# VHH binders against PH domain-containing protein DDB_G0287875, part 14

Target 1, 92 residues: PH domain-containing protein DDB_G0287875, of Dictyostelium discoideum (Social amoeba) (q1zxe2r132to223)
Amino acid sequence: SKGKSGWLLRKRPGRYDKLYSVSKADKYLRLYENEDTDNDPLYELSLENSIIELKQDLHLQLTLGNSERYIFTHESESEIVSWAQELQATMN
Key: E = the ipSAE of ESMFold2; O = the ipSAE of ESMFold2 at other seeds; V2 = 0.75 times the mean of E and O plus 0.25 times the DockQ between their complexes.

## First folded at step 11 (VHH; framework vhh_8k46_1)

Design q_36P (from z_22D with R102P; at its last look DockQ between E and O 0.98; V2 from the best seeds 0.82)
Fold by ESMFold2, look of step 11:
Structure q_36P (fold): chain B 92 residues (1-92), chain A 119 residues (1-119)
Amino acid sequence: as target 1 above (92 residues)
Amino acid sequence: AVQLQASGGGFVQPGGSLRLSCAASGFTFSSYEMGWFRQAPGKEREFVSTIDSSGRDIDYADSVKGRFTISRDNSKNTVYLQMNSLRAEDTATYYCARWDYPGDAFDIWGQGTQVTVSS
């Protein structure tokens, strides 16, 4: 895993929220309100024992070890595919 | 069987409080976002609140903001609605529901619990 940072859209009932997302070689996905990562993240998600699935409609489904589930997408197909690859690589 | 069972409704005076519970069974509760809705006789069902799987990301209808609090306990497969400062217009049957990503829809509904604010 080389890490990745960028904006993702998080699917919620009836809407998408824009989150600045950071993956590092520490098996966490951190979600920020904006690009200022000096602030605390809104979420710090442990990828240990998680399941990462890129669905046919190009939504990335992340199921954590505690069964919490998060759904992401992006306007760019290549970008969401790249995120899926990064998060799968971080798992291993 | 997949079930949602709402409880905790009743009769209460204006300004009073009630706590609704919704017990889930037959699915992995921790993976789903949950919501509360209500419907008064002769009116359309309306959104009250939603909560994400983590319990951190919460939405409220404007009419209940500051008075109602949604929460969840994933270890007990239960979502709650604390209702404070109740008003006559809060009188309704309250339903809990499970949100599912495909279709962006609430796909499983509880039977509802009656809340009546009177006197």
Scores: ipSAE 0.768, ipTM 0.888, lowest interface PAE 0.9, mean pLDDT 93
Fold by ESMFold2 at other seeds, look of step 11:
Structure q_36P (fold): chain B 92 residues (1-92), chain A 119 residues (1-119)
Amino acid sequence: as target 1 above (92 residues)
Amino acid sequence: AVQLQASGGGFVQPGGSLRLSCAASGFTFSSYEMGWFRQAPGKEREFVSTIDSSGRDIDYADSVKGRFTISRDNSKNTVYLQMNSLRAEDTATYYCARWDYPGDAFDIWGQGTQVTVSS
């Protein structure tokens, strides 16, 4: 994986939250409140033993090794597909 | 079988506190967002609070913000609602529920636990 950064929408009950998402090919997905990545991330998600699934409704379902689950999407189909590819590559 | 069991309700005076518990079984609790709802006689069920799978992303209804605290313990498959500074208008049956992503809906509901705040 070459890394990737960009905005993702995180699905929550009744809403989507916009998170600046960063993969640095180190088996982590970091989620930030905004593009200022000098701040600590809101989430630092270990991808070790995770399951990454891109569903038919173009939602990316990430299940971590500790069973926590996160659901993401994007307005662009190509962008969410690219994120799925990046996270699978980082995990491998 | 998938089950949510709410408990901890009771009678309390205004200004008092109660702690509700909701024990989950039959599914991977740590993968699901959870919520608390309430319904008083003659009123529609209303949202109280939600908590994401990690326990860190939390929402409250404005009417309970600052008085109620939702939390979860994934090792015990349990979600909690700490209710402080209780008021007569908090009197209701309280329900816990599991959020189902595909339908953006709460699909599994616990049996209610009654909270009665004496005016």
Scores: ipSAE 0.767, ipTM 0.887, lowest interface PAE 0.9, mean pLDDT 93
ESMFold2 (binder alone), look of step 11: mean pLDDT 83; pTM 0.823

Design q_37N (from z_22D with G103N; at its last look DockQ between E and O 0.97; V2 from the best seeds 0.85)
Fold by ESMFold2 at other seeds, look of step 11:
Structure q_37N (fold): chain B 92 residues (1-92), chain A 119 residues (1-119)
Amino acid sequence: as target 1 above (92 residues)
Amino acid sequence: AVQLQASGGGFVQPGGSLRLSCAASGFTFSSYEMGWFRQAPGKEREFVSTIDSSGRDIDYADSVKGRFTISRDNSKNTVYLQMNSLRAEDTATYYCARWDYRNDAFDIWGQGTQVTVSS
């Protein structure tokens, strides 16, 4: 994988949270409050043994090895597809 | 069968504490965000708290912030609600529920556990 950075929407009950998301091809997905990645991420998600599924409603379902699950989307179909491809590539 | 079983309710004086538990079975608990709700007689069911699958992203209703703490133990398939500084207005049946992201709705509900706060 080449890495990828950009905004994603995380689905939570009754809302979407906008998170600056970073993949560095190290098998982690890091989620930040904003583009200042010098700060600690809100989440540092290990992608080892993860399942990445782009659903028909264009929500990206990330299930980690410990079964925790995170739901992402984007206003742009091409962007969420690109994220699905990046996360799958970093796992393979 | 998919089930949620809430317990830990009881009778307590104002200022007291209770800890509610909600045991899950029949689904992969660790993958689901969970919530607590409550309903007093003659009132609408109201939101109390939610917790994401990791246990790190938590929301509270304004009326319970600073007094209630939601937590989960994914190894025990259980979500908890620690209730401190209880008030008469906290009297209600408390329900735990599983969140379904596709409908943005809670799709599985426990039977509830009664909390009664009275002098």
Scores: ipSAE 0.815, ipTM 0.903, lowest interface PAE 0.7, mean pLDDT 94
Fold by ESMFold2, look of step 11:
Formats: sequence, structure tokens, C-alpha cells
Structure q_37N (fold): chain B 92 residues (1-92), chain A 119 residues (1-119)
Amino acid sequence: as target 1 above (92 residues)
Amino acid sequence: AVQLQASGGGFVQPGGSLRLSCAASGFTFSSYEMGWFRQAPGKEREFVSTIDSSGRDIDYADSVKGRFTISRDNSKNTVYLQMNSLRAEDTATYYCARWDYRNDAFDIWGQGTQVTVSS
């Protein structure tokens, strides 16, 4: 709801990709190649009708309204928990 | 039951093209990253390509870059592999597979479709 920005790790087969992630009060999660958010985001994910689940392995599962699914994590437990809370609040 | 059905293989001359299809059933296809693999007789199964749930994040093995194109149509529950400029070394059974992030492994496999490149 308030907004949050920071690095997240996106899980892909055999690797994690580091993405600079930005949540604003417009119900989008934007993923950037780096901290230079003046550039176009690589991904602009609508949170409308999405499902956000923080799993026990500290992976954040984001399922969009169109059923696309994205898996994120962070080396800091407190950071991934904070991201889960931010994204859940943005949907409300 | 969860199933993947690969099709579109055949015989083709070097330099030719084929388009493979992999139809999914029994699961929410649009939520899963998918991959193509291949295995020639007497060789290990090898990675060809992956595509994320959105169709935007794509990886290729070096041996196929510039010649093969992976794509997906989530409305048809289907992933595709367009194969151009085929070479004899592309001869293999091609498999599609579903990725499971929890184990970082492909957990569901199609039966494969044969591609034979020969003059």
C-alpha cells in the first residue's frame, strides 16, 4: 500500500536473477534490470486479482490474475516477509 | 492426469524447418515454466530451451541459438519449438517438460517426438 523498492531474486531453472523491484500504490509490481528506474521496467506485473503466498522455504509465490506465476526470494528473511506484507497490502 | 503430448516431428533435409508442439492437460499450464530437451541414441538428454510462464524470459542452449525459437500460447495450453536451419546433429527425440521450482527440476515429461535430419 505505502510502496517498497529493493532487490529481489527471481527463481528460474538452475539460477536466480537479481531484479530491482518497485511496488507503488497503483497495484503494479515493476521489475527493473537495475536501480535506474527512469528506464522502462523489464516487467510490469498487474497485482489485480493476484494471489501472494509466502512459502515455508521463504519463496514468495506471486500468481497473477491471468495465472502467470513468478517465484521470488531474498537472502534476508525479514526482507522477503516485508515484501509479502507490502504486496498483500497493495491488493487491499 | 497431468500429461504433455509432443508432436510435429518428422524427416527433413539439412537446412529445413520443423515446428514442434507440446499440448498440456491436467494442470494450470499458464502458471508453469516449460522446457524442451532432446536425446540422440547413445547420448545423454540435453537441454534445448526454457520459457517462463509469461513467454518473455527465454533461454537457449548455445548449439541452437539463432536457429530455434521457443514460444507458448497460454490460451491453447501449448508450448512450441520452431526449428530452422536444421543440421544432422539436431537428429534426436525431442521432449517437452514442466518445471517445478520447489525441486528446481523438471517433474512432468512428454513422450517425445522424433526429429530426423538426413539427406
Scores: ipSAE 0.791, ipTM 0.899, lowest interface PAE 0.8, mean pLDDT 93
ESMFold2 (binder alone), look of step 11: mean pLDDT 85; pTM 0.847

Design q_50S (from z_22D with T50S; at its last look DockQ between E and O 0.98; V2 from the best seeds 0.82)
Fold by ESMFold2, look of step 11:
Structure q_50S (fold): chain B 92 residues (1-92), chain A 119 residues (1-119)
Amino acid sequence: as target 1 above (92 residues)
Amino acid sequence: AVQLQASGGGFVQPGGSLRLSCAASGFTFSSYEMGWFRQAPGKEREFVSSIDSSGRDIDYADSVKGRFTISRDNSKNTVYLQMNSLRAEDTATYYCARWDYRGDAFDIWGQGTQVTVSS
């Protein structure tokens, strides 16, 4: 895929954490504290053997090959749909 | 059946240490955020700590920061609580629990393990 960068909201108990998210052709989703991607990411999530599901409540569930699960959303429906499409395309 | 079994409680003196374990079965442990709670006699159950599925994103109640350390081993389906510098006010039954994002609530609870800090 062409890649995608932007903010995502990660669901945690009682809150959402805002993470600057970057998807590239190398099949990783990288999550940064802020837009300064010259720093090391907080997470490098391998999309290999992952499952990506956009749920009815517009939460994007990413289950990695090691079964770790991450729950994301966005204030914009079109944006979270676009992220779901990007991550699915990157896996293929 | 989904089960959580907490263990490792006991009697310790102030300043002592204990390590609690919580063994999970009946669900994909590595996909869930886990937490520890405690309840002392005459008090409401209170949050102690939580840990995300990866083990990297951790929260602590202010009262335990710097003294308690949560961790997990996804290969053993187990979450841990290392408790150092224990105080009498840490005396409580400690419960582990599983978080469910849909209700934004801890939905499955262990039976608990007693921790008693006294000289």
Scores: ipSAE 0.760, ipTM 0.888, lowest interface PAE 0.9, mean pLDDT 93
Fold by ESMFold2 at other seeds, look of step 11:
Structure q_50S (fold): chain B 92 residues (1-92), chain A 119 residues (1-119)
Amino acid sequence: as target 1 above (92 residues)
Amino acid sequence: AVQLQASGGGFVQPGGSLRLSCAASGFTFSSYEMGWFRQAPGKEREFVSSIDSSGRDIDYADSVKGRFTISRDNSKNTVYLQMNSLRAEDTATYYCARWDYRGDAFDIWGQGTQVTVSS
């Protein structure tokens, strides 16, 4: 895994929230309010024992080891595919 | 069977407090966003609050902000609604519900618990 940073859309009831997302190949996905990653992330999600599924509707379903679930997408198909690959790679 | 069981309703005077509970069974509770809704007689069902699977990302209807607090305990498969500063206008049947992202809709509903705020 070489790391990846970029905006993702997180699905919530009736809306998408835009989050600046960072993978540093350390088995975490960090979600920030904006691109200023010197601030603390809103979420620091451990990918240990997680399940990463890219669904047919191009939503990326991340289920953590504690069973918490997060749903992401992107307007670009290639970008969400790339995120799925990055998150799977950082676990290995 | 997938079930949601809401409880904790009752009769209370204006300004009073109640705490609602919703116990979940038959599915992986920790993976789902949950919500509370309410419906008064003759009115449409109304969104009250929602909470993501982690318990950290929360929404409230404007009418309840500052008075109601949603929370969850994933170890107990339960979502809660703490209702403070109750008003007559809060009188309704309160329902908990599970959100399904695929349809962007709440797909499983509890039977509801009655909250009556009366002088």
Scores: ipSAE 0.772, ipTM 0.891, lowest interface PAE 0.8, mean pLDDT 93
ESMFold2 (binder alone), look of step 11: mean pLDDT 84; pTM 0.829

Design q_65E (from z_22D with T50A K65E; at its last look DockQ between E and O 0.95; V2 from the best seeds 0.81)
Fold by ESMFold2 at other seeds, look of step 11:
Structure q_65E (fold): chain B 92 residues (1-92), chain A 119 residues (1-119)
Amino acid sequence: as target 1 above (92 residues)
Amino acid sequence: AVQLQASGGGFVQPGGSLRLSCAASGFTFSSYEMGWFRQAPGKEREFVSAIDSSGRDIDYADSVEGRFTISRDNSKNTVYLQMNSLRAEDTATYYCARWDYRGDAFDIWGQGTQVTVSS
């Protein structure tokens, strides 16, 4: 994959949190508080043995190998589709 | 069957501590965000705390922040609430619950455990 960076919305009870998200085509998804990626990420998620599902409601469901689950979306349909494609590609 | 069982309640003096546990069965616990709620007699149920599937992203109600600590152990299918510096207003039945993102609602509820803070 070519990598991808951008904002994603993470679904939490009663809200969405905005996270700066980075894929470097190394089988990780890194989630940052803001665009300053020189800081440590809030999450460094290994995509190894993960399941990546773009649901019909355009929420991207990421289930990791340890069964932890993260739900993402975006205001733009094309952007969340592009994220699903990037995360699947980095697994190949 | 999907079940949540809360325990660890009791009688305690003001300033005391209790640890609540909530054991889960019948579903993949590590995939779900969990929460604690409480309801005092004659009052509406209120949010206490929530924790994401990883245990890293935690929310507290303002009234308990700094005194209560939520945690989880995914290997034991259990969520915890450590309650310190207890006050009379913390007296309530405490419930654990599982969050369902599709409805944006807590959809499975445990049996409550009673916490009574009184001198």
Scores: ipSAE 0.770, ipTM 0.887, lowest interface PAE 0.8, mean pLDDT 93
Fold by ESMFold2, look of step 11:
Structure q_65E (fold): chain B 92 residues (1-92), chain A 119 residues (1-119)
Amino acid sequence: as target 1 above (92 residues)
Amino acid sequence: AVQLQASGGGFVQPGGSLRLSCAASGFTFSSYEMGWFRQAPGKEREFVSAIDSSGRDIDYADSVEGRFTISRDNSKNTVYLQMNSLRAEDTATYYCARWDYRGDAFDIWGQGTQVTVSS
């Protein structure tokens, strides 16, 4: 189905964790340890009632309906912009 | 207005246990990663543990892994540190802190709570 998949860097204290990220039409962002998406994801993040903000430092801030927050970025500026657009579109 | 209040320290014998609590106010606790640090007299402050906003992704310093357990209750705006199998080298002032992703630094610190393990 239509969506987006690819690697994202999740910001943690003092480091970035690389997660294989998959967005699908069901309005979930799924985060996997690696590209083997046949395994269970580490996270299934509901995009319903979430807020997505692309900050000036090119970090993408996802705040879920339960207020949990996840911070992502990418080495490529065009890629993180594309992810912000995808997630924003999926919330509509 | 933004505050972290750590409590639960005390005197304990080697092999004993303590549970530290850190109550948060003045910010949306559920949105922030939290950490515990400690500092012994004459030593640098050192990392103990951190926990992400969901409570699912947890880090420990090697020296405490397997003995300490960090947890959080977002409904109570509180982060905890369960300390088991305590040793003399765990004697320190323990601090909780809130992580700010923009500076990649812990920006708000609680007042410390003293943990003293007798030798």
Scores: ipSAE 0.753, ipTM 0.880, lowest interface PAE 0.9, mean pLDDT 93
ESMFold2 (binder alone), look of step 11: mean pLDDT 84; pTM 0.830

Design q_YW (from z_22D with W99Y Y101W; at its last look DockQ between E and O 0.99; V2 from the best seeds 0.86)
Fold by ESMFold2 at other seeds, look of step 12:
Structure q_YW (fold): chain B 92 residues (1-92), chain A 119 residues (1-119)
Amino acid sequence: as target 1 above (92 residues)
Amino acid sequence: AVQLQASGGGFVQPGGSLRLSCAASGFTFSSYEMGWFRQAPGKEREFVSTIDSSGRDIDYADSVKGRFTISRDNSKNTVYLQMNSLRAEDTATYYCARYDWRGDAFDIWGQGTQVTVSS
């Protein structure tokens, strides 16, 4: 895992929210309001014991060890595939 | 069986408070976003509030902001709605529902609990 940063779309009822997403290969996914990562993240998600599934409709389903679930996507197929690969790598 | 059981409704005076509970069974509650909706006689069902699986991302209808508070306890498979400063216009059957992201819709509904606000 080399880390990865970039925008992701998070699925919510009736909308997608755009979040700046950061993986530092430390088994966390951090979600920020914008690219200013010196601010506290909105979410700091522990990937320990998580399950990452890239669905056929190119939505990435992240289920955390505490069963909380987050749904992400991106306009670019290659980008969401890359995110799935990054998050799986940081878990190992 | 997948079920949602809403409770806590009743009769209150204007300005009063009620706390609704919705107990979930038959599915992994912690993985689902949840919502509260209401329907008064002769009206369409309307959105009240939603809460994400973590409890951190919350939406309210404008008509209830500042008066209602949604919360959840994932260890008890329960979502709550604290209703303060109740008005006659809040009189309705209140329903809890489970969000299905694939359909972008609420797919499992509780039977509802009646809230009546009247002098």
Scores: ipSAE 0.823, ipTM 0.911, lowest interface PAE 0.7, mean pLDDT 94
Fold by ESMFold2, look of step 11:
Formats: C-alpha cells, sequence, structure tokens
Structure q_YW (fold): chain B 92 residues (1-92), chain A 119 residues (1-119)
C-alpha cells in the first residue's frame, strides 16, 4: 500500500457528497470535509475485517467489520479503480 | 422476511412531543441508510429525514429542521424520530423506510404509525 489521497463522491439518497479521502496505509480510511487534513476527519473508518468491492457503474462498496456500509465513486474510471486497489492493499 | 414496524404515534396537542420507533428485522440493519416519510390524506408522501448507516450523516426536510431529531441504535436494529413542537400540519401517517443505493430509492417500507396534532 502506497497511501492515497483525493476527492471521492459518496452516494447519499438523491445525491453525491464530495469528501476529501485519505489512506495512510494504516488500515484506516479518513474522510474530510475539505483538503485541510490538520482538522479532525468527519469519519475515521477502520478497514479491519472490511469488504471492498468495485460494483456495477464503477461504484466502490465498502462494508466495515461492524457492517456499516459506504458507497463511493469518482468522475474518472481510472481513479475509482485506483482507490479500490489502494483500499484492498492497505487492508492486507 | 424483511420487515419494518413503526410505532409510537398518537393524539397530541399543538406544541407537544412524540417519539416514533421503527424496528427492523430480516436484513443487516447497520448496513443501510434509513429514512422517515409522512403522508396526510389527499397529499403526496413527503420526505422527513434520513440517517446514514453510521448515524453521523443526517438530513431533514426544512419544515421539520430544529423540531425533529432522527437517530438510530444499530445494536437494537431501530431508527427513531423525536418530534418536538408539533403543529397541526405535522398530522400524517409516518413511515420508516430502507434506502437502496443501487436504485437510489427507498425499497422497503413500514406500514406506518398515525400522528394527529389537534387542539
Amino acid sequence: as target 1 above (92 residues)
Amino acid sequence: AVQLQASGGGFVQPGGSLRLSCAASGFTFSSYEMGWFRQAPGKEREFVSTIDSSGRDIDYADSVKGRFTISRDNSKNTVYLQMNSLRAEDTATYYCARYDWRGDAFDIWGQGTQVTVSS
């Protein structure tokens, strides 16, 4: 895992929310309101025992060990594929 | 069988409070975003509130913001709606529903609980 940061779109009812997303290869995905990562993240998601799946229409489904589920996508096909690879790598 | 059971409705005076509960069974509750909707006779069903799987990301209709509070307890498979400062226009059948992201729609609905606000 090399780590990765960048914007992701999170699926919500009737919309997508833009979240600045950071993987530091420590088995966490951190989601921020904006690029100012010196602030506390909105979410700090443990990837331990998680399931990461790239679904139809290039939506990434992340199911955490506590069964919480998050749906992400990106405008760029290569970017969402890269995120799927990063999250799988940091989990291992 | 997938089921949502809403309860806690009743008759209340304007300015009063009610707490609705929605018990889920037959699916992994903690994986799903949930919502509350309402429908008065002769009107279309309208959005009230949604809550994400973690309980941290919440939306409200403008008409209820500041008066209603959605919450969830994933250990009890239950979504709640605390309704304060109730008004006559809040009179409706309240439904809880499960969100399906694949269809971008709520796919499982409870049968509802009646809330009647009248002086």
Scores: ipSAE 0.834, ipTM 0.915, lowest interface PAE 0.7, mean pLDDT 94
ESMFold2 (binder alone), look of step 11: mean pLDDT 86; pTM 0.852
ESMFold2 at other seeds, look of step 11: ipSAE 0.810; ipTM 0.905
ESMFold2, look of step 12: ipSAE 0.810; ipTM 0.905
ESMFold2 (binder alone), look of step 12: mean pLDDT 86; pTM 0.854

## First folded at step 12 (VHH; framework vhh_8k46_1)

Design r_QN (from q_18Q with G103N; at its last look DockQ between E and O 0.98; V2 from the best seeds 0.87)
Fold by ESMFold2 at other seeds, fold request of step 13:
Structure r_QN (fold): chain B 92 residues (1-92), chain A 119 residues (1-119)
Amino acid sequence: as target 1 above (92 residues)
Amino acid sequence: AVQLQASGGGFVQPGGSLRLSCAASGFTFSSYQMGWFRQAPGKEREFVSTIDSSGRDIDYADSVKGRFTISRDNSKNTVYLQMNSLRAEDTATYYCARWDYRNDAFDIWGQGTQVTVSS
């Protein structure tokens, strides 16, 4: 796991929210309102015991150990695939 | 069977408060985003509020913002709507619903609970 940063679209009823997403290979996914990562993240999600699924509609479904679920996508198929790989690698 | 059971409606004076509850069964409640909707007689069903699986990301219709509070307790498989400063215009049947990301639609609906705000 090399870490990864970039924008992801988080699915909400009737919209996508653009979140600056950061993986630092520490088994967390941090979601920020913008690229200013010196601010506190909106979410600090523990990937421990999580399930990461890339669905056929190119949505990345992250189910945390506490069963909370977050759904992401990206305009680029290669980018969302790369995110799936990074998050799975971070868990190991 | 997947079910949602809404309760807590009733008759209340203007300015009063009510708390609605919606108990879920037959699915992993903690994994789903949820919503409240309402429908007054002769009107279309309208959006009231939504809440994400964590309880941290919340939306309100402008007409209820500041007066209504949505919340959830994942340990009890329940979503709530605290309604304060009620007005006659809030009179409606209130429904809770489960959101399905694939269709971007609410796919499972509870039966309604009646809220009546009147003198």
Scores: ipSAE 0.847, ipTM 0.923, lowest interface PAE 0.6, mean pLDDT 94
Fold by ESMFold2, fold request of step 13:
Structure r_QN (fold): chain B 92 residues (1-92), chain A 119 residues (1-119)
Amino acid sequence: as target 1 above (92 residues)
Amino acid sequence: AVQLQASGGGFVQPGGSLRLSCAASGFTFSSYQMGWFRQAPGKEREFVSTIDSSGRDIDYADSVKGRFTISRDNSKNTVYLQMNSLRAEDTATYYCARWDYRNDAFDIWGQGTQVTVSS
């Protein structure tokens, strides 16, 4: 994959949290509070053995190898589709 | 059969502590965000706390912040609520619940456990 950075909306009960998301094609997805990636990420998610599913409601469901699950979306359909493609490519 | 089994309720004096447990079965617990709610007689059910699948992202109702701590152990399929500095207004039946992202709603509920704070 080529890597990707950008904002994603992470679904929580009753809200979405805006997270600056970074894929560097190293089989990790890093989630930051803001664009200052010199800080530690809030999450460093290993994509190894993960399952990535783009659902019909345009939510991207990421299930990690340890079964933890993260649900993302974006206001732009093309952007969430692009993220699904990037994360799938990173796993290969 | 999807089930949630809450336990650990009881009678306690004001200022006391209790730890609630909620054991899950019949689904992949580690994949779900979970919550605790409470309901006193004659009142509407009230949000207490939520926790994401990793255990890192946590919300509390303002009325319990600093006194209650939610946690989870994915290896034991269990979510916990540590309740400290208990007050009479914490008296309620406490319920654990599983969140369903599709409807943004809690879809599976335990039977509840009674917490009574009185002296």
Scores: ipSAE 0.857, ipTM 0.927, lowest interface PAE 0.6, mean pLDDT 94
ESMFold2, look of step 12: ipSAE 0.825; ipTM 0.913
ESMFold2 (binder alone), look of step 12: mean pLDDT 86; pTM 0.850
ESMFold2 at other seeds, look of step 12: ipSAE 0.832; ipTM 0.916
ESMFold2, fold request of step 13: ipSAE 0.854, 0.829; ipTM 0.924, 0.917
ESMFold2 (binder alone), fold request of step 13: mean pLDDT 86, 86, 86; pTM 0.853, 0.851, 0.852
ESMFold2 at other seeds, fold request of step 13: ipSAE 0.844, 0.845; ipTM 0.919, 0.921
ESMFold2, look of step 13: ipSAE 0.832; ipTM 0.917
ESMFold2 (binder alone), look of step 13: mean pLDDT 85; pTM 0.842
ESMFold2 at other seeds, look of step 13: ipSAE 0.826; ipTM 0.914
ESMFold2, look of step 15: ipSAE 0.822; ipTM 0.909
ESMFold2 (binder alone), look of step 15: mean pLDDT 86; pTM 0.850
ESMFold2 at other seeds, look of step 15: ipSAE 0.841; ipTM 0.918

Design r_YW26W (from q_YW with R56W; at its last look DockQ between E and O 0.98; V2 from the best seeds 0.82)
Fold by ESMFold2 at other seeds, look of step 12:
Structure r_YW26W (fold): chain B 92 residues (1-92), chain A 119 residues (1-119)
Amino acid sequence: as target 1 above (92 residues)
Amino acid sequence: AVQLQASGGGFVQPGGSLRLSCAASGFTFSSYEMGWFRQAPGKEREFVSTIDSSGWDIDYADSVKGRFTISRDNSKNTVYLQMNSLRAEDTATYYCARYDWRGDAFDIWGQGTQVTVSS
């Protein structure tokens, strides 16, 4: 994959949190508090042995190899579809 | 069967501490965000705390911030609530619950454990 950066909404009980998300095609998804990616990410998620599913309600379900689960969405349908494609591509 | 078993409640004086445990079975615990709630007789159930599947992203009700600490051990399928500086107002049955993101709701509930704070 070519990599991708952008904001994603992470589903939490009763709300969505905005996280600056970065894929560098190294089989990691890094989630940052803001666009200042020189800082450490809040999360560094290994995509190795993960399952990536784009649901019909346009929520992207990421289940890691350790079974941790993260739910993302975006205001733009095309953007969340592009993220699903990026994350599936980085796993190849 | 899907189950949540809460334990660790008891009688304690104001200013005291208790640690609640909630053991999960019958589902992939590490995939689920978990919460603690409480209910006193004649009152509505009240949110206490939530913790995401990773254990890092934590919320507290304002009434318990700085006094209660939620944590989880995914290898033991258990979520915990460390309760410090207890007050009479903390007297309630405490319930753990599993979050279902599709419904944006807690769908599985434990039986609860009683916490009584009285001088």
Scores: ipSAE 0.765, ipTM 0.894, lowest interface PAE 0.8, mean pLDDT 94
Fold by ESMFold2, look of step 12:
Structure r_YW26W (fold): chain B 92 residues (1-92), chain A 119 residues (1-119)
Amino acid sequence: as target 1 above (92 residues)
Amino acid sequence: AVQLQASGGGFVQPGGSLRLSCAASGFTFSSYEMGWFRQAPGKEREFVSTIDSSGWDIDYADSVKGRFTISRDNSKNTVYLQMNSLRAEDTATYYCARYDWRGDAFDIWGQGTQVTVSS
């Protein structure tokens, strides 16, 4: 994969949280509070042994090897599709 | 069968503490966000706290913030609610629930455990 950075919406009960998401093609997805990536990420998610599923409603379901599950979407359909492709590529 | 079983309730004086546990079975617990809710007689069920699958992202109702602490142990399929500085208005049946993101709703509920705070 070539890496990717950008905003994603993370589904939480009754809301979506906007997270600045970074893939560096190192089999991690890092989620930041904002674009200042000099700070530690809020999440550093190992994609090793994970499952990436783009659902028909264009929500991206990420299930990690430890079974933690994260749900993302984006206002742009092409962007969430691109994220699904990026995460699948870096995981494989 | 998918089950949630809450326990740890009881009678306590104002200012006291209780720890609630909710044991989950029949589903992949670590994949689900969990919540605690409560309902006093004659009142609507109200939100208390939620915790994401990782245990990191936590929300509290304003009325309990600073006094209650939610946590989870994914290796034991259990979510907890540590309740400190209890007040009479905390008297309720406390329920744990599993969040279903597709419906944006809590879809599986425990039977609840009674918490009674009285002098």
Scores: ipSAE 0.778, ipTM 0.897, lowest interface PAE 0.8, mean pLDDT 94
ESMFold2 (binder alone), look of step 12: mean pLDDT 85; pTM 0.841

